Miniprotein binders against b1l550. Designs and how they scored, part 13

Target 1, 279 residues: b1l550
Amino acid sequence: MRLPEELLERARDIHSEAPSHRIKLDRVGSFGLKVPVEFKGFLLLAEADVWVSLPEGRRGVDLSRQVEAIYELSNPPKDPFSLCREAAISLLEKLNYADSSGVSIRFDAPLQDGESLKYYGVEISSIASDEIINKIRVEILGMTACPCTAELIRAYKSSEIAATHTQRSLGILEVSTKAEHPDPDKLASIIERAMSSPLRTYTKRPDEGGLVIRSLSNARLAEDVVREMIHLFLEEFGHLPEDTHILAAVRSMESVHMHDIYAERSFSLDEIRKEISSH

## First folded at step 11 (miniprotein)

Design qn5
Fold by ESMFold2, last read:
Structure qn5 (fold): chain B 279 residues (1-279), chain A 82 residues (1-82)
Amino acid sequence: as target 1 above (279 residues)
Amino acid sequence: DPVREAWKYYMEAIRLILEALRLLRKGDVEEAAEEYEEALEKLEEALEIAKEAGNEELIKRIKLLIELVEKLIEKLEKKLKG
């Protein structure tokens, strides 16, 4: 059924009315949108959230304009970082009553693994107001080998077995900065290099043996992995603004336990530099 | 590092765009237009540096932001005529 055009002039504009309770809202948005993005030659279907602030004097958000902002920019598909930053800008422009906007985009990033493919998780965000803050979280699995068990087995009488338990460990780097988003491949590489060994999608037995030997040669506690991630991060990204905030974390699915082990450290660049220089 | 220098100009352009949006909400159209033009100037500087560095991905991202700013300027000019 098609409504008469004349009714548009008679209907109240509900969204622009004052609300019954004049309370500012921090995030009003559309969450779980599906948007196409281009990443390293792959066309991916990413999940996106978009939001704006809502002033205390406005009853509702123009939700169609909100969705329009990101979808207009997603055709043709572009890199998710440009989409994220540009959509945050477009939201503020299209919804001019808001004093801040935000966009989050989530996808699995492909990585070459020999003749096969593996992946890591990425979530990027841009929050715009008087300035823009760019955030990125990268999650990638690696392998850890327990140094405590390795040492116990080595020291045990009548045992010449070089052994320890190995497990998958999830490494996490999250960066919040006023500069550009760090390259997610570099963040994933930092996490993998901090582990005892990277994971492979596929191996033949000689390659699998090498992987295990590598893990035993680089035995790491979850705490060791976090510290190494921070060290490697500073080498690669120490040029970022001093107020850049980082979270480095590991969740290790220990093969000999019913539960996981977790380690984390958050810091700003200026904070960690002072800490290191004092030792 | 020329890539880092290009990114600095890129991020400064974003700050100028956000300032323009703030000015538009205040109703200062002429100052907003000046901020958009300055943002384009910074992006052209970033583009030249990225081209000299041969960084094709950064070139692409800079061109995308230039396109956005040009659309914002066009929209502002169209609104003034209507």
Scores: ipSAE 0.793, ipTM 0.937, lowest interface PAE 1.0, mean pLDDT 90
Fold by ESMFold2, fold request of step 12:
Structure qn5 (fold): chain B 279 residues (1-279), chain A 82 residues (1-82)
Amino acid sequence: as target 1 above (279 residues)
Amino acid sequence: DPVREAWKYYMEAIRLILEALRLLRKGDVEEAAEEYEEALEKLEEALEIAKEAGNEELIKRIKLLIELVEKLIEKLEKKLKG
């Protein structure tokens, strides 16, 4: 049932009133929106959050304008990065009382895996104010092989048996920059190359054997994985602005334990380069 | 790297768009229109570089932002004529 438009003239505009307590809010928004995006030829249904700042003198946000800002730009579907940046701009334009806006978009990214498909997690955001900050987080699983157990078994059997425990490890790279969003496939590749071996959707017996042997030959501590991720990141993305912030982390699901282990380092490009050069 | 160069012009265009929005918030409509036009100039430069590099995906992304800026300019021009 549609109510008469004439009621808008008689009803108070609650949102434009001053609030009882004049306090600025940092994020007022609509969360959990479903938005179609196009990624590498796939049409995906992503989750999005949109928000704006709210000045101390305004009681509420025009919520329909927030939703309009992103949905108008999502038809026809486009790549999630353009949608993210453009929606952040559109929010700030449509809600001109706000001095900042933000958009987050989350999806599972398809990745070719031989004749099959696997995936990795992506979350991007753009926060617009006097400037725009673009953030991307990539998560992908790999395999790690423990070098400590491998060494103990070698010593026990005089190196006739190459054995150790292996497990899934979740690698994480998160980048916040004033430049464009880094390519998520390159971030995923960095994480996988830092692991002892990648995970496969399926393998034939000879390929499975080779994968396991490779992981044993490339045994790494969780700490080593994080350090290698940073090294590889600097090779690929060292050209980003010096104030670019990075988080590199791994959560290892240790197969011989009931619990996980976690290693993490956050830094700016300027900070890490000085650290490396200083020894 | 021409792709990095094109992205630099793209991001500069975004900064100009955000400056236009700040000017509109202050009521400086004529100045905001100037910033939008400069953003288009940067995007046309980015587009030329992307075309020379043959980067189809970047070409598509630049064209999308050009479309957004053109709509913003049209909206502002309608306000100036009344």
Scores: ipSAE 0.817, ipTM 0.944, lowest interface PAE 0.9, mean pLDDT 91

Design qo11
Fold by OpenDDE base, fold request of step 12:
Structure qo11 (fold): chain B 279 residues (1-279), chain A 82 residues (1-82)
Amino acid sequence: as target 1 above (279 residues)
Amino acid sequence: DPVKEAFKYFMEAYKLIQEAWRLLRKGDVEEAAEEYEEALEKLEEALEIAKEAGNERLIRMIKRMIEYVKEMIEELEKKLKG
């Protein structure tokens, strides 16, 4: 039953009231919305979060307006990058009391693997305040082979290709920039290339053997993977603004341990360039 | 509502910036520069309106965007002259 409009006129606007405690909030919004996006020819149902800041003098955020903002822009479905950026701006427009807004869109991005598909995780975010900051996080699984074990086995038994343990490793690249969101496919490619080998959705016997052999021949520590990711990132995206912030990380699900090995480096482009140049 | 109007121009400008980015990815530097220039014009309009409205937050946002666009234009000009 829809409440009569007359009753609505008599009701206090709770959101506009003064709060009991005059404290600014950084983020207030709706999390876990589902929005359609178009990504590289695929229509995907993505998860979205929308939020704004709340000034100290306002009790609550008009959440309905937030939701309206993202859905207005998501119909018809469009690329998630522009959706994210435009929605962030729209939120500030619609909610004029907010000093900042943010949108995050998450989905699995398809990657062609022969006649099948593999995927990587992507989170696209935009924060609008004094500046618009675009953030993208890419996560993709690959395979690593341990060089330490390989060396041990080589020392024990002379073989051209030393056996070693292999495992799945999750590579992560997160980029925050004032520029456009970096291409997530490129980021995913960097991660895969930084590992011993990519994962395959399907393998034929010759291919599987080759994949493993390649991995063994390209054994890498988690630390190696992160460093390689950074190196490859700089080659591909060195043109981004110097204040661009990057997180490169890997979580190796080591097959010989119950725990994971984790390595990361956070840096700005200016910082890392200085570091590299100092050597 | 001047604030709404300013946001309108800002959004239009930002869409142009996005188009410039797209063009740059394709290697269309000259066309991208044109889009940035148009974006700059829109931002300047937005700024004027925002100033009239006295919205300091919006003014700051627009000014920073203007700075960004100007920087991008300068960079592209250098590429085109070099």
Scores: ipSAE 0.753, ipTM 0.920, lowest interface PAE 0.6, mean pLDDT 93
Fold by OpenDDE base, fold request of step 12:
Structure qo11 (fold): chain B 279 residues (1-279), chain A 82 residues (1-82)
Amino acid sequence: as target 1 above (279 residues)
Amino acid sequence: DPVKEAFKYFMEAYKLIQEAWRLLRKGDVEEAAEEYEEALEKLEEALEIAKEAGNERLIRMIKRMIEYVKEMIEELEKKLKG
């Protein structure tokens, strides 16, 4: 049922009215939208959040315009990075009363694993205000082997390859920059290389044995993983602006405990460079 | 609407910046520099329009983007001379 246009003209624009309390809101928008994106030759249905700030003198946001903004740019489907950035700018254009806008796009990114596929989680965001800040978060699972238990077993029974407990560990890299979103595949690779070994979707017998042996020979604490991620990140992305902010973290689902081990470091490129140079 | 027009130029500039980024990933430094220069021209046009419109926020946004592009051009020039 469509309301007659004449009736719509008589209706008050509730969104443009003065609010009962003159308070600015940081984010008002639509969360949990589904938008098509093209990524590495795949057409994916991604989750998207869109929002703008609301000034103190306006009761509400024109939410329909927000939705229109992102879908206009999503047809035809494009890469999620440009979609995110352009949508953020478009939101400011369409909603001129807003001081800031933001877009977040989330999906599972395919990653080739031999003849099969594995994946990592990715969230791409852009915030537009006086500056455009691009943010990306990558999460991928790997395997860690505990060096402490390995040392205990080695002390008990002399072996070249010491037995130890292994577990799945989630590595996280989050990067915020004025520059282009860092390549998520590269970020995922950094995380995997920081682990004892990567996970495999499928293994043949020789590969499975080799994977486990590799993990045992490359035992790493959660702390080691985070430090290695940072090291590898600096090697690959050290050219980013100095004010680029990074979160490196790992959540290890320790197989001998009911709880997880967590480690993280938050830093700017400028800060971490100063820290390393002081040593 | 001068504000919409300014945003049009800004968006065009930003697309050029995105293209520059793509070119840089491919190692095409000279072409990337050209895209940044074109982006800068578009941003300068956007700025003039935004000033006429009196939109302070948009003016700030454009100015910041101009600063970024100029920095990028300078960095690329150093790479090309080195």
Scores: ipSAE 0.753, ipTM 0.920, lowest interface PAE 0.6, mean pLDDT 93
Fold by ESMFold2, fold request of step 12:
Structure qo11 (fold): chain B 279 residues (1-279), chain A 82 residues (1-82)
Amino acid sequence: as target 1 above (279 residues)
Amino acid sequence: DPVKEAFKYFMEAYKLIQEAWRLLRKGDVEEAAEEYEEALEKLEEALEIAKEAGNERLIRMIKRMIEYVKEMIEELEKKLKG
């Protein structure tokens, strides 16, 4: 059923009225939208959230304008970073009673893995207010080998046995900056290089043996992985603004335990440089 | 609508800033500086329109972006000198 268009001239605009309780809201939005994006030659279906702040004197948000802000920019599909940043600005233009807006876009990013593909998780966001802040979170699995158990086994049989438990570990890098979003492949690479070895989609037996030997030769605690991630991040992205904020973390699914181990450090570039230079 | 017009210039400037970021990734420092300079011109136009409209929130947003762009121009000028 379609109603006559001329009714719009007579209908009350419910959203522009004052609410019965004059309380501002920080985020009012449309969450779980599906948007197509182009990422490094792949056409992906991403999940997006869009929101704005709502002042205490306005009853509701014009949801169609909110959704319009991102879908107008998503056809034809384009890179998710420009889409994210530009949609955040478009939200403030279309809903100019708001004093802030935000867009988040989430997708699984494909990576080439020999003859096959693997993936890692990406969430980007842009928050527009008096400033525009661009945030990216990357999560990728790697393998870690426990150095503590390796040393106990080595002490038992001098050099006859090289063994320890290995497990998947989830590495996390999160970056907030006024500059462009960092390249997620570079963040994923930093995380993988910090691990004992990367994971593979599949291997044949000789290659699998090599992967395990590599991990045993590069045994690392979760704490070691976080420190290495920070070191590698500074080499690649030390040029970002000094007030750029980073979180580096590892959740290790320890194969001999019923629970996970977690390590993290957050810092600004200014803070970490002062910390390192004081040693 | 002057608010819409100001946002139009702001978005044009932001797209130039994004192009400057792309150029810097490629090592094209002089070209990136040119994009930032053009972005600054667009931002100054956006600011005049926003002031005429009396939109204080948009004025603050544009001023913050002008500060950022000026800082980037200064940084790139130092690189080109040295």
Scores: ipSAE 0.709, ipTM 0.912, lowest interface PAE 1.4, mean pLDDT 90
Fold by ESMFold2, fold request of step 12:
Structure qo11 (fold): chain B 279 residues (1-279), chain A 82 residues (1-82)
Amino acid sequence: as target 1 above (279 residues)
Amino acid sequence: DPVKEAFKYFMEAYKLIQEAWRLLRKGDVEEAAEEYEEALEKLEEALEIAKEAGNERLIRMIKRMIEYVKEMIEELEKKLKG
């Protein structure tokens, strides 16, 4: 049912009123929107959150205009990065009383895996205020092989066996910058290369053997996985602005434990370069 | 609406910046610099309109983007000289 539009002239505009308590709000938004995006030739259904700040003198946000900002830009479907950044700007234009706006878009990114596909998690966001800050978080599973157990097995009877326990490990890279969002495939590649080996959707037996040999030959502590992620990140993205912020982390589901191992480091580019150059 | 007009020029500039990013991914440094220069022109137009409207937050936002674009142009000009 559609109500008569002339009621708008008689009804009180609740949103534009001053609130009874003049307290500004940092994020007022619409969360869990479904938005179609085009990513590297795939049409995906992404989940989006949109929000704006609310000044102390305004009671409510025009939520329909907020939703309009992202859907207006999503038809026809386009790449999620441009959508995210442009929607954040459009929110400030449409909701001019706000000091800041934000958009987050989440999707599973498809990745070529031999004759098949696999996926990794992507969350991008853009926060527009005095600056536009573009943030991306990539999560992908890989395999790690424990070097401590490998050394104990090697030393047992002076054995030549290069065996150890292996497990899935979740690698995480999160980047905040005023420049372009980093390519999520490159971030995923950095994470996978830092691991002992990648995971595959399926393998034929000769390929599986090779994968296992690579993992055993490339045993790594969780700490060293994080360090390798940082090293590889700097090689690929060291050109980003000096105030770019990075979080590198791994959560390893250790196959011989009831609990996970976790390692992380956060830094800005100027901070880490000074740290490395002092050695 | 001057504020809406300023946002229009800002968005046009931002789309040019995004195109410059795309060109840099392809190694087209000279073309990327041209896109940044055009974006700067749009940002200067947006700034003038925002100043006339007296919108301080938009003025700060545009000025920050101008600073970013000028830094990028300087970096790309160094690459083109070398």
Scores: ipSAE 0.712, ipTM 0.912, lowest interface PAE 1.3, mean pLDDT 90
Fold by OpenDDE base, fold request of step 12:
Parts: C-alpha cells; sequence; structure tokens
Structure qo11 (fold): chain B 279 residues (1-279), chain A 82 residues (1-82)
C-alpha cells in the first residue's frame, strides 16, 4: 500500500530535524544490500554496504537516496571496483550535507584451478572525503605444514621427508591506497605462494600425494607465511604510493590444537621500506 | 546548482582516471597519459566552479585529485623518457 502523497505535505521531515544531541556520526547507511557485479566474465550477486557521515545538526540520513545511488550505477552490472568508487562519489553528490561517504562490496571471486574452479573472498571499499581512499581485502585458504613437528620427527626417525601436521590456513591481505584497487587475483596469488601449498578443488591420488609431499617439503610457520606475503607484496606492488597501508595476516587452523594460530603485520610502504633498509 | 555542476566535472575526470588505470594495466602508457591530461582539464574546470560556489570541502577534494593526477603524469613522463 502506498500512502497518499498529500500526507507527505503534512508530515514533518524527521531527517532534517535537529537531533536531541548534537553529535556527528561517522557512518549512517544501508548494510547488506545485494547488487549485481561483473567480475572476470562472471555475473555475481555481491553484498554491499553504503553509508555517509551525518553532521551534528541533522537527525537522520536520507537512506533511500543511498540505495538509489548504488542501484542506478549497478544497472547494467559493471566491475565492482568502478561501482564502488563511483558510488562513493555519487553519495557525496546526492547527500551534500555529508562530509564523507563510503561503499563496501563483498563477494567470492572465482579462481581457475585447472579445469575446475576455486574461490577467494573479496571485500572492496571506497571512502570519499577530502580524498578518495580505496581499500581491498582478499582472503584465501591455503595449506601449511608445521616445520617444528617435522624437525622433531626427522630427528626421531631420520627421515628425509618427515611427517608433520598440516592444516588449512587463511591468508589475508588488506590494502588501502589512494591509487587503484590492487588486482585481487595478484593478491590471492601472493597469499597462495606464501603458503606451504595451495588448495586444490580436485585431486587424483597421485596428485594428492604430490601436493602433500610438496607441502611437507615447504613447511612454514604462520610467521613465515606473513613474512613471505609481505616480501612478495613488495615485489609486485612496491610501485604503489608510499602512504599505502597494508595488513598482512594469516589464521592457521592448527590441526593439533583446538585453537587457531594467528600472525599479522600492519604497515605503510614507507614504514616497511625504512625497516628493511635499516637492516 | 554549481555544486552539482562541479561534481559532474569531477565525476567525468574520475572516469578518465579510471580509464587511464585500465590503459596502464594494458601497457598503453602514452594513451594513459592522454587520459590523465584530459582528466586534469576537467578537474581544473571543476575547481573553478567549486570556488565560485564557495564549497571548501569540494575544493579540497578536487585539489587533492589534481595533485594526484599531476604526480601520475610526471611518473609516466619519466617512464616514457627513460
Amino acid sequence: as target 1 above (279 residues)
Amino acid sequence: DPVKEAFKYFMEAYKLIQEAWRLLRKGDVEEAAEEYEEALEKLEEALEIAKEAGNERLIRMIKRMIEYVKEMIEELEKKLKG
């Protein structure tokens, strides 16, 4: 049922009223929207959040305008990066009282695995204010083998290839930059290469055996994985602005423990370069 | 509405910047530079309009983008000459 438009003339504009407390809000918006995006030839249904800041003197945000902004730009479906960036700008345009806007888009990205398909998690964000900051978070699972247990078993059994516990590990790269969002496939590749081995959607017995042997031969601590991720990131993306901020992390779902092992490093490109040069 | 007009030019400029990024991924450095130059022109127009409107926030945003584009152009010029 649609209410008569005449009622709108009689109704107060609640959003434009003064709030009970004059406090600025950082983010007010709609979270959990579903928007179509095109990524690598796939049409995906992504989850999106849209928000703006709210000045201290305004009670509420025109949420309908936010929703309209992103859907106008999502038809026809386009790449999620452009959608994210353009929507952030559009929000500022449409909601002029806002000092800042933001858009976040989340989806599972397809990744070719031979003739099969695997995936990684993507969260893209763009925040518009005095500057436009683009953020991307990539999460992908890999496999790690513990070098400590391997060394113990090697010492005990005198084996060339020592058995050890293996587990799935979630690698995380988050990048915030004034430049273009870094290529998510490249980020995913960095994470996988930092692990003992990648995961495979399908394996035949010989292939599975080989995968495990490779993992055992490339045993890595969670700490090793993070350091390797950083190293590989610098090689691939060292050309990004110096103020680019990076989070590299791994969560290892250790198979011998009920808890996870976690390691991370947060840094700017400027900071990490100074650190490395001091060595 | 001058603010709306300024945003129009800003958005146009930003789309050109995005195109430059696309071109750079393809290795088309010269074409990317052209897109940045065009973007710069649009940003300068946006800036003038924003100044007339007296919108300080928008002015800052545009100025920052201009700085970015100029830096990118300079970097590309170095690549083309080296």
Scores: ipSAE 0.751, ipTM 0.920, lowest interface PAE 0.6, mean pLDDT 93

Design qo11
Fold by ESMFold2, look of step 11:
Structure qo11 (fold): chain B 279 residues (1-279), chain A 82 residues (1-82)
Amino acid sequence: as target 1 above (279 residues)
Amino acid sequence: DPVKEAFKYFMEAYKLIQEAWRLLRKGDVEEAAEEYEEALEKLEEALEIAKEAGNERLIRMIKRMIEYVKEMIEELEKKLKG
């Protein structure tokens, strides 16, 4: 059933009214939208959030125009990065009372893993105001091996024990820049290379032994994984603008402890270069 | 609507910037510089329209993007000379 269009003329435009309390809002939008994206030849159903700022003199947001901004650009499906950036700009055009807009798109990215696929988490966003800031967060699981236990075993002088405990660790890289979103596969590779060994979708017994042996040979503290991630990031992405901001973090799910270990560092490119150059 | 027209030129420029990013990934520095130069022309046109419309937020947004594009052109020109 379609309602008569004459109702629009009689009904109050609730959204354009002044609110009872004149307080601006930072993010008002539609969250959890499903949008199709094309990524590396895969058609994925991504989850998206769209929002705008709302000035203190406006009661509500035109939700139809918000959703229109991203859905118009999502047909036909295209790469999520262009969709994200362009939708953020389109939001400001369609909702011209806002001083900022934002779009976030989340998906599990496929990564070739021998004969199968594995997946890692990607969230991209674009925030448009006086500037357009492109942000990407990548999360991927790997293996870490404890160097403290490895040293204790070595000090015990037992050549019959060539091991330490291993655990799954979640590596995180988050980058905010005025330039192009960094390639998520390169970020994932940086995280995996910083760890003791990658995690595989499926491991045959000889390969499982090899992964464990690799992790024993690369025993690292969570702190040193973060440092290695930063080193590798600078090698790959040091060309980004100086005001690019990075967060590097690791959460290790310790196999012999009741608790997790967490390490992180945030920095801008200009900050970290000065820090490294001073040594 | 002049605000919509300014956004149209801004989006056209932004798409050229995205193409420049793609070209740089391929190592096509000269071609990327050409895309940035075309983007700058679109941004300058968007800026004129935004100024006539009196849209201060859009003016600031366009000016910041012009700054970015000019920096990139300068960097690529240095690379081409070396």
Scores: ipSAE 0.703, ipTM 0.911, lowest interface PAE 1.2, mean pLDDT 86

